Miniprotein binders against 8-oxo-dGDP phosphatase NUDT18 (nudt18). Designs and how they scored, part 25

Target 1, 325 residues: 8-oxo-dGDP phosphatase NUDT18 (nudt18), of Danio rerio (Zebrafish) (Brachydanio rerio) (q568q0)
Amino acid sequence: MDSQSSILEENLEKILRGEGLEFDSVAEQVDPVTLRKNVCYIVGAVIFNSKEEVLMVQEAKRECYGRWYLPAGRMEECESILEALQREVREEAGIDCQPITLLLVQEQGPRWVRFIFLAEETGGSLKTTAEADDESLQAHWWDRKSPLPLRAHDILSLIDAGLKYRRNPWFPVTQPVDFPCHVVCQRLFLTFISSRADADDRLWLLMSNNNTSHHPRLPIVVSFRTYISKAVSKLIEDCMPSSYISVHIRGILGVQHNGRIPGKTDGICFNTLVLLENTEEGAEIGSPPSLETDCYRWQEVTNQGLKAKIIERIKDGSVLPFQSL
Key: E = the ipSAE of ESMFold2; O = the ipSAE of OpenDDE; V2 = 0.75 times the mean of E and O plus 0.25 times the DockQ between their complexes.

## First folded at step 15 (miniprotein)

Design y5 (from y1 with V24I; at its last look DockQ between E and O 0.78; V2 from the best seeds 0.76)
Fold by ESMFold2, look of step 15:
Structure y5 (fold): chain B 325 residues (1-325), chain A 81 residues (1-81)
Amino acid sequence: as target 1 above (325 residues)
Amino acid sequence: SEKVRITIIVEGSPEEIREFLKRIEEIAKRLDLWVVVIREGNRVWIEIRGDPEEVKKLAEEILRIARELGLKVEVEIEVEK
């Protein structure tokens, strides 16, 4: 058995489980992102009590004064994403919490990202109007039925997602992993599925080649001056510049962030599941597109168990959703 | 040679997006252009690169189809050399 093949399969399994991989070098020459200068990260929480009421806070901010929303706020320097979540819930609602899983990651432009968590109450005391401050006016458990003046209605689908996940999880628990990253980027789990009438599906992954390593690596695409989801086009242009290419970003397998050194580790690496697809219905596709560079290659996944896991994630959409706003 | 790059962003229902993608694929595959379609849920990014006149023709057709289907549309234009 080839030890390089075993290492690759182990790394793919880690990514599928949301454990991530140490962030390696980036092919492009880019400056690190810096929190509060050119990136803004938001955390938000969906928390239910034993009666399935959801934790809500009454906003103190001028733009939405007196309206209600989920506990949410900006990440501060030197925090992990999870630390930011716990701090914001404590500051706004008076509640201690433990994260269960990410429910949704959202982006607005290249440098605004929001992380929505399902979390559970572990202590603290609900903030009262006597404790009103600049963070919030008060907090309440909402029965999800009584009229409540909301800051925005986008949270209703998030609350529903949290409730459904608690009852019937539809993707593996996914939490940020403590790996430093200096840029906002995607590590692409970019797949192609061959479908022929006479045979089982075959699966290929796009892998990066390099002259200094014996191990193939998953490609990394840096996002700058555009949406994270659009950044995949740069990789496609490098590999397949003469073709019509259609891809479907299925979602996120994992999130990597550290945040400990301002200006050096303020980035995020998303491990994203991407399907290269044929949009013609009923067409048979036997091979992935030709590559016009030596920098990448198609790697067939021949381990039957691993192949089955990946194909199921793609077809079921059993991944953390990613949404551009 | 001088080339242009445009990005067209559309949003709509899953049914509208599927029909949209089918129509643009048929047109795009007949052209000598680089076309990348990126789907994320109900949002689609279409990046087109090539000769300015051919890119303009494809973009106009894509925009017509998007409007026929009632999709929300946004366009970004960039000139390359």
Scores: ipSAE 0.747, ipTM 0.899, lowest interface PAE 0.6, mean pLDDT 85
Fold by OpenDDE base, look of step 15:
Structure y5 (fold): chain B 325 residues (1-325), chain A 81 residues (1-81)
Amino acid sequence: as target 1 above (325 residues)
Amino acid sequence: SEKVRITIIVEGSPEEIREFLKRIEEIAKRLDLWVVVIREGNRVWIEIRGDPEEVKKLAEEILRIARELGLKVEVEIEVEK
């Protein structure tokens, strides 16, 4: 195998495992994001006890005073996503927790990104009304059946997702990895599959031909003012001449964030699995769509083991869910 | 010539979205417009770019189909200068 092909395969395997890759210099031309200035990240926890009761906090804010929500809050400067989660759960609920996995990422562009975790209690004690502050009044283990005045009903789907995952994990454990990024972006694991009636599926990945690296790299798309999910459209516009392109964002393979240097490493890189759908009915050996630019190329994945892993993840949807709101 | 970009956002069940996308594909392939469909869970983004009249026509047809299927719809219009 050419040394370049082996490096690519290794990098793809890292991404598939939820590991990070170093962020390439391609985004050096983009101004860094700054937490609380032009990006806002929120963490939230779904925590169950041994009775499948969910940890709830009572809101102290005037707008929703006395209503109940999941432990959730805004990330602060110089903390990781995991540190933020553990801090918020401790501050709001008095509970020490350990994250199990990301359950869901929600976004409204880079200005609002929410990370929902499944976590487990490791210690602490429920916050009481005697410990009430401006963040929360108290915490409670909710049986999910008794009447509770909820702040919002969106938490019910999050709780259900947590229960479902705990019973049957449908994607690998995915936790943020400590890699610095200065922008909010997606590393696109953009796939095309050609299915043949009488032959094995062929798999292609879209690769960037950026001259700055000796090795093929996955495309990176920066999110500026639009939904993170929508950012893929710009890449499609730039490279695909077809009048009709359909892509399916399957989910996230990994999340990269450092957060240690305010205004320099406040960015996030999402490793996003995307399927470009084959829209050609009845066509013979469907090749991936032709590209109008030399900045990108299709790379066929010929390693059978790697190909099978990628196709399985696509077909099963065994990836971290991503939701634009 | 001024180009218009219309983004249509639809939400629905997986079955409704599948039917919707099938019908949209049939229409979109008949027109010489740039159309990108981005599917994410129960949400679909449709971006249409081209001449204002043609874009408007396709957008209206898409909106009609979405309404017929009872989908939640949002529309964004951007005029490129």
Scores: ipSAE 0.762, ipTM 0.919, lowest interface PAE 0.5, mean pLDDT 90
ESMFold2 (binder alone), look of step 15: mean pLDDT 78; pTM 0.709

## First folded at step 17 (miniprotein)

Design ser1 (from y1 with W34S V36S I38S W45S; at its last look DockQ between E and O 0.04; V2 from the best seeds 0.00; counts 0 for: pae E 25.4 > 1.5, placed apart)
Fold by OpenDDE base, look of step 17:
Structure ser1 (fold): chain B 325 residues (1-325), chain A 81 residues (1-81)
Amino acid sequence: as target 1 above (325 residues)
Amino acid sequence: SEKVRITIIVEGSPEEIREFLKRVEEIAKRLDLSVSVSREGNRVSIEIRGDPEEVKKLAEEILRIARELGLKVEVEIEVEK
């Protein structure tokens, strides 16, 4: 095997496991983001007790005073996503927790990214009204049946996702990995599957043709003031404008974030699984869409084991959900 | 009221792109318009959405900047009914 192919396969395997890769991309030329200036990250927790009651907090904020929500808040400077989660749950609920997995990432561009976790209680005690402060009034284990004045009903779907995952984890445990990133970006695991009538499916990956690197790299799209999902569509439109393609963001394979240095490592890299489908009637099913740029190339994944793993992840949807709101 | 979406795609050197984005942001602020920016390498795409007259004006100014910087430019216009 060519040494380059071996390195690529290893990197793809790492990404598929939810591991991080170093950010050696053209993005070094992009100005870094800064938390609370041009990016904002929110963490939220779905925590169940042994009775499948969900941990709720009562809002102290004037705008939603006395309404109930999940423990959730904004990340602060110099903390990881997990540290932020644990802090917010402690501050708002008095509960110590450990993350089980990311359940959902929601975004409205880099200015609003929310990380929802399934977590478990490890200690602490429910915050009481005697402990009410500016963070919360109190915490409660909600049976999900009794009337509770919710701040917003969006939490119901999050709770349901948590219950669903606990019953049947439909994707691998996914937690943020400690890799510094200075921008909000996606490393695109962009796939095309070509079916042949009498042969196994062929799998293609879109690769970046960066003149500076002798090694094939996955494309990295940087988001500044747009939906993170839209950056993918744009790359496709730019590379394949003449092709009738449906873009399917399947979800996230991994999240890379450090957060240790304000204004330098406040970025996030999402390893994003994308499937392209050709929607053109009579298109050659056997080859990936033609590229109208030299910036990218299609590379076939010939390793059968790796191919099978990737196709399985695509078909099963066994990836962290990603929602643009 | 008909809204227009204009996407301007530019390609250039990192230095040119940086200068371009800086100027675009300044203009967008001046016109009180929001722009959506995405980047892949030396390719930057700017999406502008809003009222036709305002969007057109901003697009024209962005295009002017791109031309002044010698950037390769592609423009897509979508009319939202």
Scores: ipSAE 0.000, ipTM 0.217, lowest interface PAE 15.3, mean pLDDT 86
Fold by ESMFold2, look of step 17:
Parts: C-alpha cells; structure tokens; sequence
Structure ser1 (fold): chain B 325 residues (1-325), chain A 81 residues (1-81)
C-alpha cells in the first residue's frame, strides 16, 4: 500500500541522488528530436595525471590549426554521452578514460549543449605527431604554467573546476543515467524558500496537476530550438504572469539520455534545480507566488530530512553547474 | 538631478529579435518604465531614459536577455542634465 506523499518523497530522493526517473510521455504532441539534424551535443574532458598536469590536444582544424584545447567533440548516433566522451578522448589524444563526474553543462543558444567531464586516464598512449590526422595533431600533458598557444581561454576555468573538485568535491558525483527521452526537456525542481528570524525555513515545490498520474509529478518543460532557460521562463509566464519573480537556475541534479534508437531516443531530460524569488516590495512573507492557473500547485515539503537536503543544495551551490553562454 | 540615457543596439535573426522585443516589453511593463524602440532590418535600438538607478536596472535586464538569445550587442551611455 502506497500513499501519494510517500511516493513523491521517494521520487524526489531518487532525483536528488542523480538516479533520475523513467521519462513519462508528455501530453503535448511534440516531434522527437534527431541528433545531428536538429540537436547537437558536445562532450569535453578534463583529465589530470599524477602531477596534476592536464591532458591537452593540438587542433587540426584550419581556423585553429596548431592551437591547444581540451579533448572535445560532437556526440554521434547510437552513443551514450559517456561513450561519446571515451571515443573523443581516444580519437584525439590516444588515451582511454573513465568518467568521474560531470563538472559543467553549457548551452550556446539553440546551437549546442556541451557536457564537460572530470575523468581519469585508464590506458592508451598519448597521440604523437606521427599519428596526426583530421581529429588532432598530437596530445600532451600540460603543467598549466608553461606558455601554450590555446585555441580559447574558456578552458582555464574548466581546468580549475576540475582541480577544485578533485581536492574538495562540492556536489555529489553526477553522471548521465540510462533513460531514453525523445525530446530535449527539463524536469523542474522549482523551489520557493521562506526564511524568518528564529524560525526554520519553509520550502515549496511547484507540482503539476496531471490527472493521468497515480502520483504528483514535477513539471516537465520541453525545449525546441531555444535556450533551456527560455523554457523555464515560459512556464513562469504561464502560471505566474503578474508576479515580480527572479528565476535562478541553480544547477542540474541529473541528466537522462539513451541514444540507442536514432530519431527516437536522441533527446535529453535534465533534472533542473530552480530557485524562485519574489522581488516585489511588500509581498507577503512566507507564501509562494500566487498561481494564476489550475495546471500547477504549490506543495510544501514537510519531511524535515528531505527539506534540509534540498535547501542545502540550493544554499551551498551543491549542484552540477549550468551555464548559458 | 542628473538623468541617464542608455542606448542598447542588438542584431540577430528575425525570430531572435521578435523574442527579444517581447521580453523587453514585458520587463519594461513590469518595472513601469518606458523604452523607445526602433528597428532597421535585423538591427534594433532600445533607448531608455530616466533616473540612473531605474535605467541601470532595466538596462541590465535587457542585456541579460540579449546575451541569453545570443544577439550581437552595442551599448552607448550618456549622462543628461
């Protein structure tokens, strides 16, 4: 025998642990996305040796020929995200690797999504100039101090994030999980927190009113040829159009993908942590924004252990970072 | 007191510009501020005038929207009397 609140709490715990949930069908009639036709995913690797030197590859492409960058490339058909990572590192650097964790998820408008991993070397041999090809000219370990002509300097902060994570992880190990998805979408852990002096914080989650579900569900917003944050903004417009709301994407709790069936499972579901702040002066303290639709409702999280976990993730930034370029 | 005029010039695709202008209108309405908009092809100019703090707040939001949409951006600032 199950209760609605017990099932919801179990599902929230799975999402917080990065385990994900099987992706349900969406109500809207939405065409599946297709890799390399209307979505582009990029993987990149931060890999250190025992001296904390970072793996670098020398670019073979005309516009950046001879410049150095992290191993990186486009995901191909019938690959998982992790398989794409391992293939790209092998092709460009000659190195076998195992992922440790995602470090960052980035978007560049509707053009691409990039997954940056911290990973470790497990075998192979550095690519030499004798092995140069269209993928890369060679690979080296870089001490991060000697001059090196970089393709771009954006990687310096990624390398620093990798070092920081190795020394003092600030979020749980987060890797993509094997759940198929036909669209690019977000399952929203959309939160509102009230804080009062001499009182415990209260936490609310936005829940979907879906008559086809046995249990309350987190909202799912579908993205098509647009920024991930635009999809979140659209949901806010639909349910809180009159409120003065700051929307803060805190990060990603998990990534769900399975690319086994081209044109059917090329999508990705991000389990996204969002903090909502009411910025209106004189707004009622301790209450979430009013909802102007029946499609959603606020659910207070009353389980103290679960509430504390969620608030800590928000407050300490203990989530996989998300960046919109 | 001093007034400030900020001109934000953006360039992008027709669809990106439509979304940009929609969000600019929504933010300006929400903040109870007026903007002057002019468009020539794929280039749009947003002019805002007023008290420095109000203008700064609106300009920051408009620039955030432009960056989110991947638009090319130019900014001109003039202090007026």
Amino acid sequence: as target 1 above (325 residues)
Amino acid sequence: SEKVRITIIVEGSPEEIREFLKRVEEIAKRLDLSVSVSREGNRVSIEIRGDPEEVKKLAEEILRIARELGLKVEVEIEVEK
Scores: ipSAE 0.000, ipTM 0.096, lowest interface PAE 25.4, mean pLDDT 82
ESMFold2 (binder alone), look of step 17: mean pLDDT 82; pTM 0.781

Design z1 (from y1 with R30G; at its last look DockQ between E and O 0.78; V2 from the best seeds 0.81)
Fold by ESMFold2, look of step 18:
Structure z1 (fold): chain B 325 residues (1-325), chain A 81 residues (1-81)
Amino acid sequence: as target 1 above (325 residues)
Amino acid sequence: SEKVRITIIVEGSPEEIREFLKRVEEIAKGLDLWVVVIREGNRVWIEIRGDPEEVKKLAEEILRIARELGLKVEVEIEVEK
């Protein structure tokens, strides 16, 4: 195989494993985002002890004083997502932790992004009322059945997801990877599957052309004052503006963030798995839609091992969930 | 000349969303309009762009389907140059 084909296949494997790719640049002229000015990131932890009780903290804030929630808080400047998680759990609960995996990423349009982790206790001691402060009043292991006044019920589904993953993981361990990014964006793993009766499926990926590179790259779409998940429509309009197109965002293959330089590396790149729906029913093999620009091309995935991995992730939905609120 | 862009956002149960998407495809496929449908879990964005009369006609049908199925709905409209 030549160097272009080997590089592409290696890059696709890295993304599928959640390892990411170094972030380079985007075609659009967009100023870098800045933490606490125009982006807000929240971390939250689901932590169980050996009895499958979940770590809860009692809120100190006036509006929810005395009610209980998961350890959670805003990311601070110069922190990685994982550092923010560990700091918040220590501050609110007195517990040291090691992340196991992301369970869910949520967005509220341009207002905030929340990263929910499954994590494990590695040390520390539960915060008691003697240690109450403005971060929290205390921390407790909750059996998930005894009455407990909750700040909000949204955490119940998050706790359930943590239990399910702990018992039977349904997607590979996925953690944020240390690559700087200056914007909030998606690297799109946009797929099209065609099938025929009595024949194997064919798999196509949408690739971006770059006149300064000899190998194709996955497209990147930047989110600007809107939902992150909606940004795929911009790409579709650029390359398929005369078509009816239906896509299914399957989830996230990975999350890339660094945070080390305020105002320069406060962005996030999501590696997002997307299925372009086709209208093929029955035996006839379909072709991907025609592209109305030379900035993109369809690349068939002919490596059988790689094709099988990608199709499995799509069909099973074995990806980190992403939820727009 | 003037063009219109409408974004329809719906949320519902998985079964409601499956039925909604089936019915939207039946009425939208093959029209002389740009239509993109984006599904993510229990949320769907439908973006329509084109001639104002045709865009509004399709949007009204989509909204009728959403109401029949009891979906939560938001609509955004933009006029383009």
Scores: ipSAE 0.817, ipTM 0.926, lowest interface PAE 0.4, mean pLDDT 87
Fold by OpenDDE base, look of step 18:
Structure z1 (fold): chain B 325 residues (1-325), chain A 81 residues (1-81)
Amino acid sequence: as target 1 above (325 residues)
Amino acid sequence: SEKVRITIIVEGSPEEIREFLKRVEEIAKGLDLWVVVIREGNRVWIEIRGDPEEVKKLAEEILRIARELGLKVEVEIEVEK
C-alpha cells in the first residue's frame, strides 16, 4: 500500500470514530474568531432522572422571568465545551453532571452555535428559591406532563431526542475533542456513491490537493458570512461551476474545539458527512462529477471495510444531527 | 456581464421537501445556470447563479412550487458586479 493511502485510510477511520485531526492552516487568510466578540457558543443539557423526569431551570432574566427552560448558557473564555456544560448545569440547577453524548448542534450562522447534550446526574442538589440568583431562580425535575410555563417550546423536541437516544442510540457517542481551531469551519467528508445494478457500490471522497501537504487532506470550508451548512456552496462553485449539484448534509462525525486561548483557539472544526448527488444528463451513470479545478480531486475508496462503514453511516443516518435555524 | 445570485431557503416536512426537490430538479436540470441544492434535515438552500433574467425566471418557478406545496420560503438576492 502506498504510504499516503494508508495514512489517508487511518485518518478517515479516526474521523469516523469521532476523533479529531490536527487543523491544517486554511489557505484563506481568515481572521480568527473571538468568543463573545464575534462568536457565541451556547451549551444546553437534557438530563433525566430515574423516573424519566427532565431537569428544568426557572429563568431569573427579566425577559423570561419565572419561565422554565433546560439548563443552558453561554460558554465563557478559556473553557472547553464540556467544562461550560458542567458549569452551567451547576450554576443554574445545582447539579453535577457528566455528558453521555452530543444530541444536536444548532447554528444561526457562524456567530451562534448551540451544543445540546444528553447528560446524566452525578451529584449535587437541586437549586432552591433560597439560592436564587441572576443565573436562575430554582431547578425542578419535570414529569413532562404537568403544566409548566416554558420559555420556549423548542425544548420539547430536544427532550424527545434525548429520550429516543437513551432508548435506542441511533449514532455513536459523540463528544467534543480537544483540537485547536482558530475559525468556525467544516472539514468536509464529502462523498459520492455510484450504485450499479450488477456491481458493488463505488465510493469517492473529495480531497484537497494542497501543494504544501505531503498527504491528501479533506477539504476545509470556513464559514464567515453565511450559515455553516451553506458554506459548502463556495466549494461546489469552485469545483463544479457549470453543474446542477445536489448536496445532502447528513450530519456531524465529530466536533473539534479547544477554547484555551482567547482569540486564537476559540474556533470550531466540524467533521461533516456530506453526500453529493450529480444529476447531470449524459454524465456516465457511475462517475463523480468532473472538477473544473486542480485544487481538488476525487479519491476512490477501495478499502472494502472502510467503504462499507462510510456507506452504512450515510444510509443509516448514524451521525450527530446538525440543524440550521 | 452582471451576474445575479439568488438563494431560496425552504423549510418543510421530509415528504414535502422530497416532493419539492423532485420538482425543482425537473425544471432546473439542463439549464445553462449554476444551481446548487443544499439539503440539511428539513431545510434546503437553493443557490442559483447566472444571467439576471434566467436566474429570475428559474427562481420564480421554484418559488411557485414552494408555495404550491405550502413550504416556508425565504429569498436572498445578491448582485455580483
Scores: ipSAE 0.812, ipTM 0.933, lowest interface PAE 0.4, mean pLDDT 91
ESMFold2, look of step 17: ipSAE 0.766; ipTM 0.902
ESMFold2 (binder alone), look of step 17: mean pLDDT 80; pTM 0.763
OpenDDE base, look of step 17: ipSAE 0.791; ipTM 0.929
ESMFold2 (binder alone), look of step 18: mean pLDDT 80; pTM 0.763

Design z2 (from y1 with R30G D32P; at its last look DockQ between E and O 0.79; V2 from the best seeds 0.81)
Fold by OpenDDE base, look of step 18:
Structure z2 (fold): chain B 325 residues (1-325), chain A 81 residues (1-81)
Amino acid sequence: as target 1 above (325 residues)
Amino acid sequence: SEKVRITIIVEGSPEEIREFLKRVEEIAKGLPLWVVVIREGNRVWIEIRGDPEEVKKLAEEILRIARELGLKVEVEIEVEK
């Protein structure tokens, strides 16, 4: 095997396991994001006790005073996503927790990204009304049946997702990994599958031809003033400007975030699994769409084991859900 | 020549989205327009770029389909100079 092919396969396997890769300098001079200045990250926790009651907090904020929500808050400077989660759960609920997995990532463009965790209690005590402050009034284990004035009903779907995952994990445990990134971006695991009636499926990955790197790299798209999910459109326009292209964002394979240096490492890199479908009439049934740039190329995945793993993840949808709101 | 970019954003159930995308493909495929469909969960972005008259025509047809299916729809228009 060419040394380059072996390195690529290893890197693809790392990404598939939810591991990170070092962030290569984006060719585009994009300004770094700065937490609380031009990007906001929110963490939230779905925590169940032994009775399948969910940890709820009563809001102290004037706009929603006395209403109940999940433990959730904004990340602060110099925090990892996990540190922020544990801090917010402690501050709002008095509970110490450990994450089990990310359950859902939500976005509203560059305005905010929300990380929802399934987590477990490891200690602490429920915050009481005697401990009420600006963060929360109190915490409660909610049986999900008794009347509770909710801040918003969106938490019901999150709670249900947590219950479903606990019963049957439908994607691998996914935790943020400590890799610095200066922008909000996606490393695109962009796939094309050719299914033939009498032959094994063929799989291609879109690769960046970076003249500065001796090894093929996955494309990185930076989300600037747009939805993170929509940011792939620019790549498609650059590569395939003449084609009708259908792109299906399957979900997240991994999340890379450091957060240690304000204004330098406040970015996030999402390793995103994407399926591209080409419907062009007259394209050879079974080849990826032609590219109109030398900046990218299709790479066929010939390793049968790796190919099977990737196709399985696509078919099963066994990836961390990503949702644009 | 001035080019226009229209983005149509739709939300719906998986079944509604599937039917929507099928109908969009039937009308958008083979046109001399750049069309990208981005599906994420229950949300779809359709970006159309090209001649203003042709883009408008396709966008109107897509919007009609979305309305017929009862989908939530948003539209963004960008004029490229």
Scores: ipSAE 0.812, ipTM 0.933, lowest interface PAE 0.4, mean pLDDT 91
Fold by ESMFold2, look of step 17:
Structure z2 (fold): chain B 325 residues (1-325), chain A 81 residues (1-81)
Amino acid sequence: as target 1 above (325 residues)
Amino acid sequence: SEKVRITIIVEGSPEEIREFLKRVEEIAKGLPLWVVVIREGNRVWIEIRGDPEEVKKLAEEILRIARELGLKVEVEIEVEK
């Protein structure tokens, strides 16, 4: 092991722990995104009381007046994702909250991203009809069984995810990390696993050769006008343009955002775990696919502990879900 | 020569998606086309790039499979130089 291998291993461990890595540049000239101009971020909260009733707010908006939904709203300028969550829950439901974990990140391209949190009440009191305003009419705990006129039914699966996580967490607690980013992008943890009948599995990661430092970097794919998840195809085309390639996006290891400077730090970097599929059955799987460029290379992960940890996350799917809508 | 890119987006149950992906691989692997299949949960993007006639032929077969399996389908088409 040399100093380049040690740096890579440390960086991989940080990403796996959800700590992220500082973000500073992309290979191409791109304009920064700007909150409320060309991107919109939504936060939403799943909060339960001791009876497993879920916090609901009654909508004040004209088009859905009197209908019920989770506490949710748009992130504002100069806020972190967590600050936006706490502000929205306070404004709509009257309570203070502490995030437990992200449950799900949803997206419809870089222009619309929704962060759903499991959170807990830490203070305040439920908003009553006497406190009704433009944000909401009131807040109640819902037993999830009694009839309740919902604004939309998309929240039912979100509530179920929250209950499932409370009872049996299936991925490590994952919180957004305060690192600035100027674009909506994915740092790709693009993996290939080779299986051998007479030896342990081997693990490769796709690495970029084009860096300004002496250590390897994970590829970054910027999202412009299409689904964030689809953007991995750009990287695949750049390095494997004449192949049949199948990938499985397992989810994300973390979310990086710092919205402190409007128009400069409004972006998001997702640390995305991707498996390059080998669909051949019963045959020994050898090396990863050949690359048709020298801008990238396959790097084997030879540290046994690190390799085992990464393979487990891939096979168990113990990662934060990422859902394109 | 002129090339075409088609993106096919499908959604379905895990069982339907597994069958869909198996059938897509059987008809697409080895063709003189660039084909990328991206799975995310119950959603799949298939990007196909190449000669317009070959892209159209493969896309039509993939769409037929998706309809047979009852999958939700969306298509995007681009013409490139």
Scores: ipSAE 0.828, ipTM 0.933, lowest interface PAE 0.4, mean pLDDT 88
ESMFold2 (binder alone), look of step 17: mean pLDDT 81; pTM 0.785
OpenDDE base, look of step 17: ipSAE 0.760; ipTM 0.921
ESMFold2, look of step 18: ipSAE 0.825; ipTM 0.929
ESMFold2 (binder alone), look of step 18: mean pLDDT 81; pTM 0.784

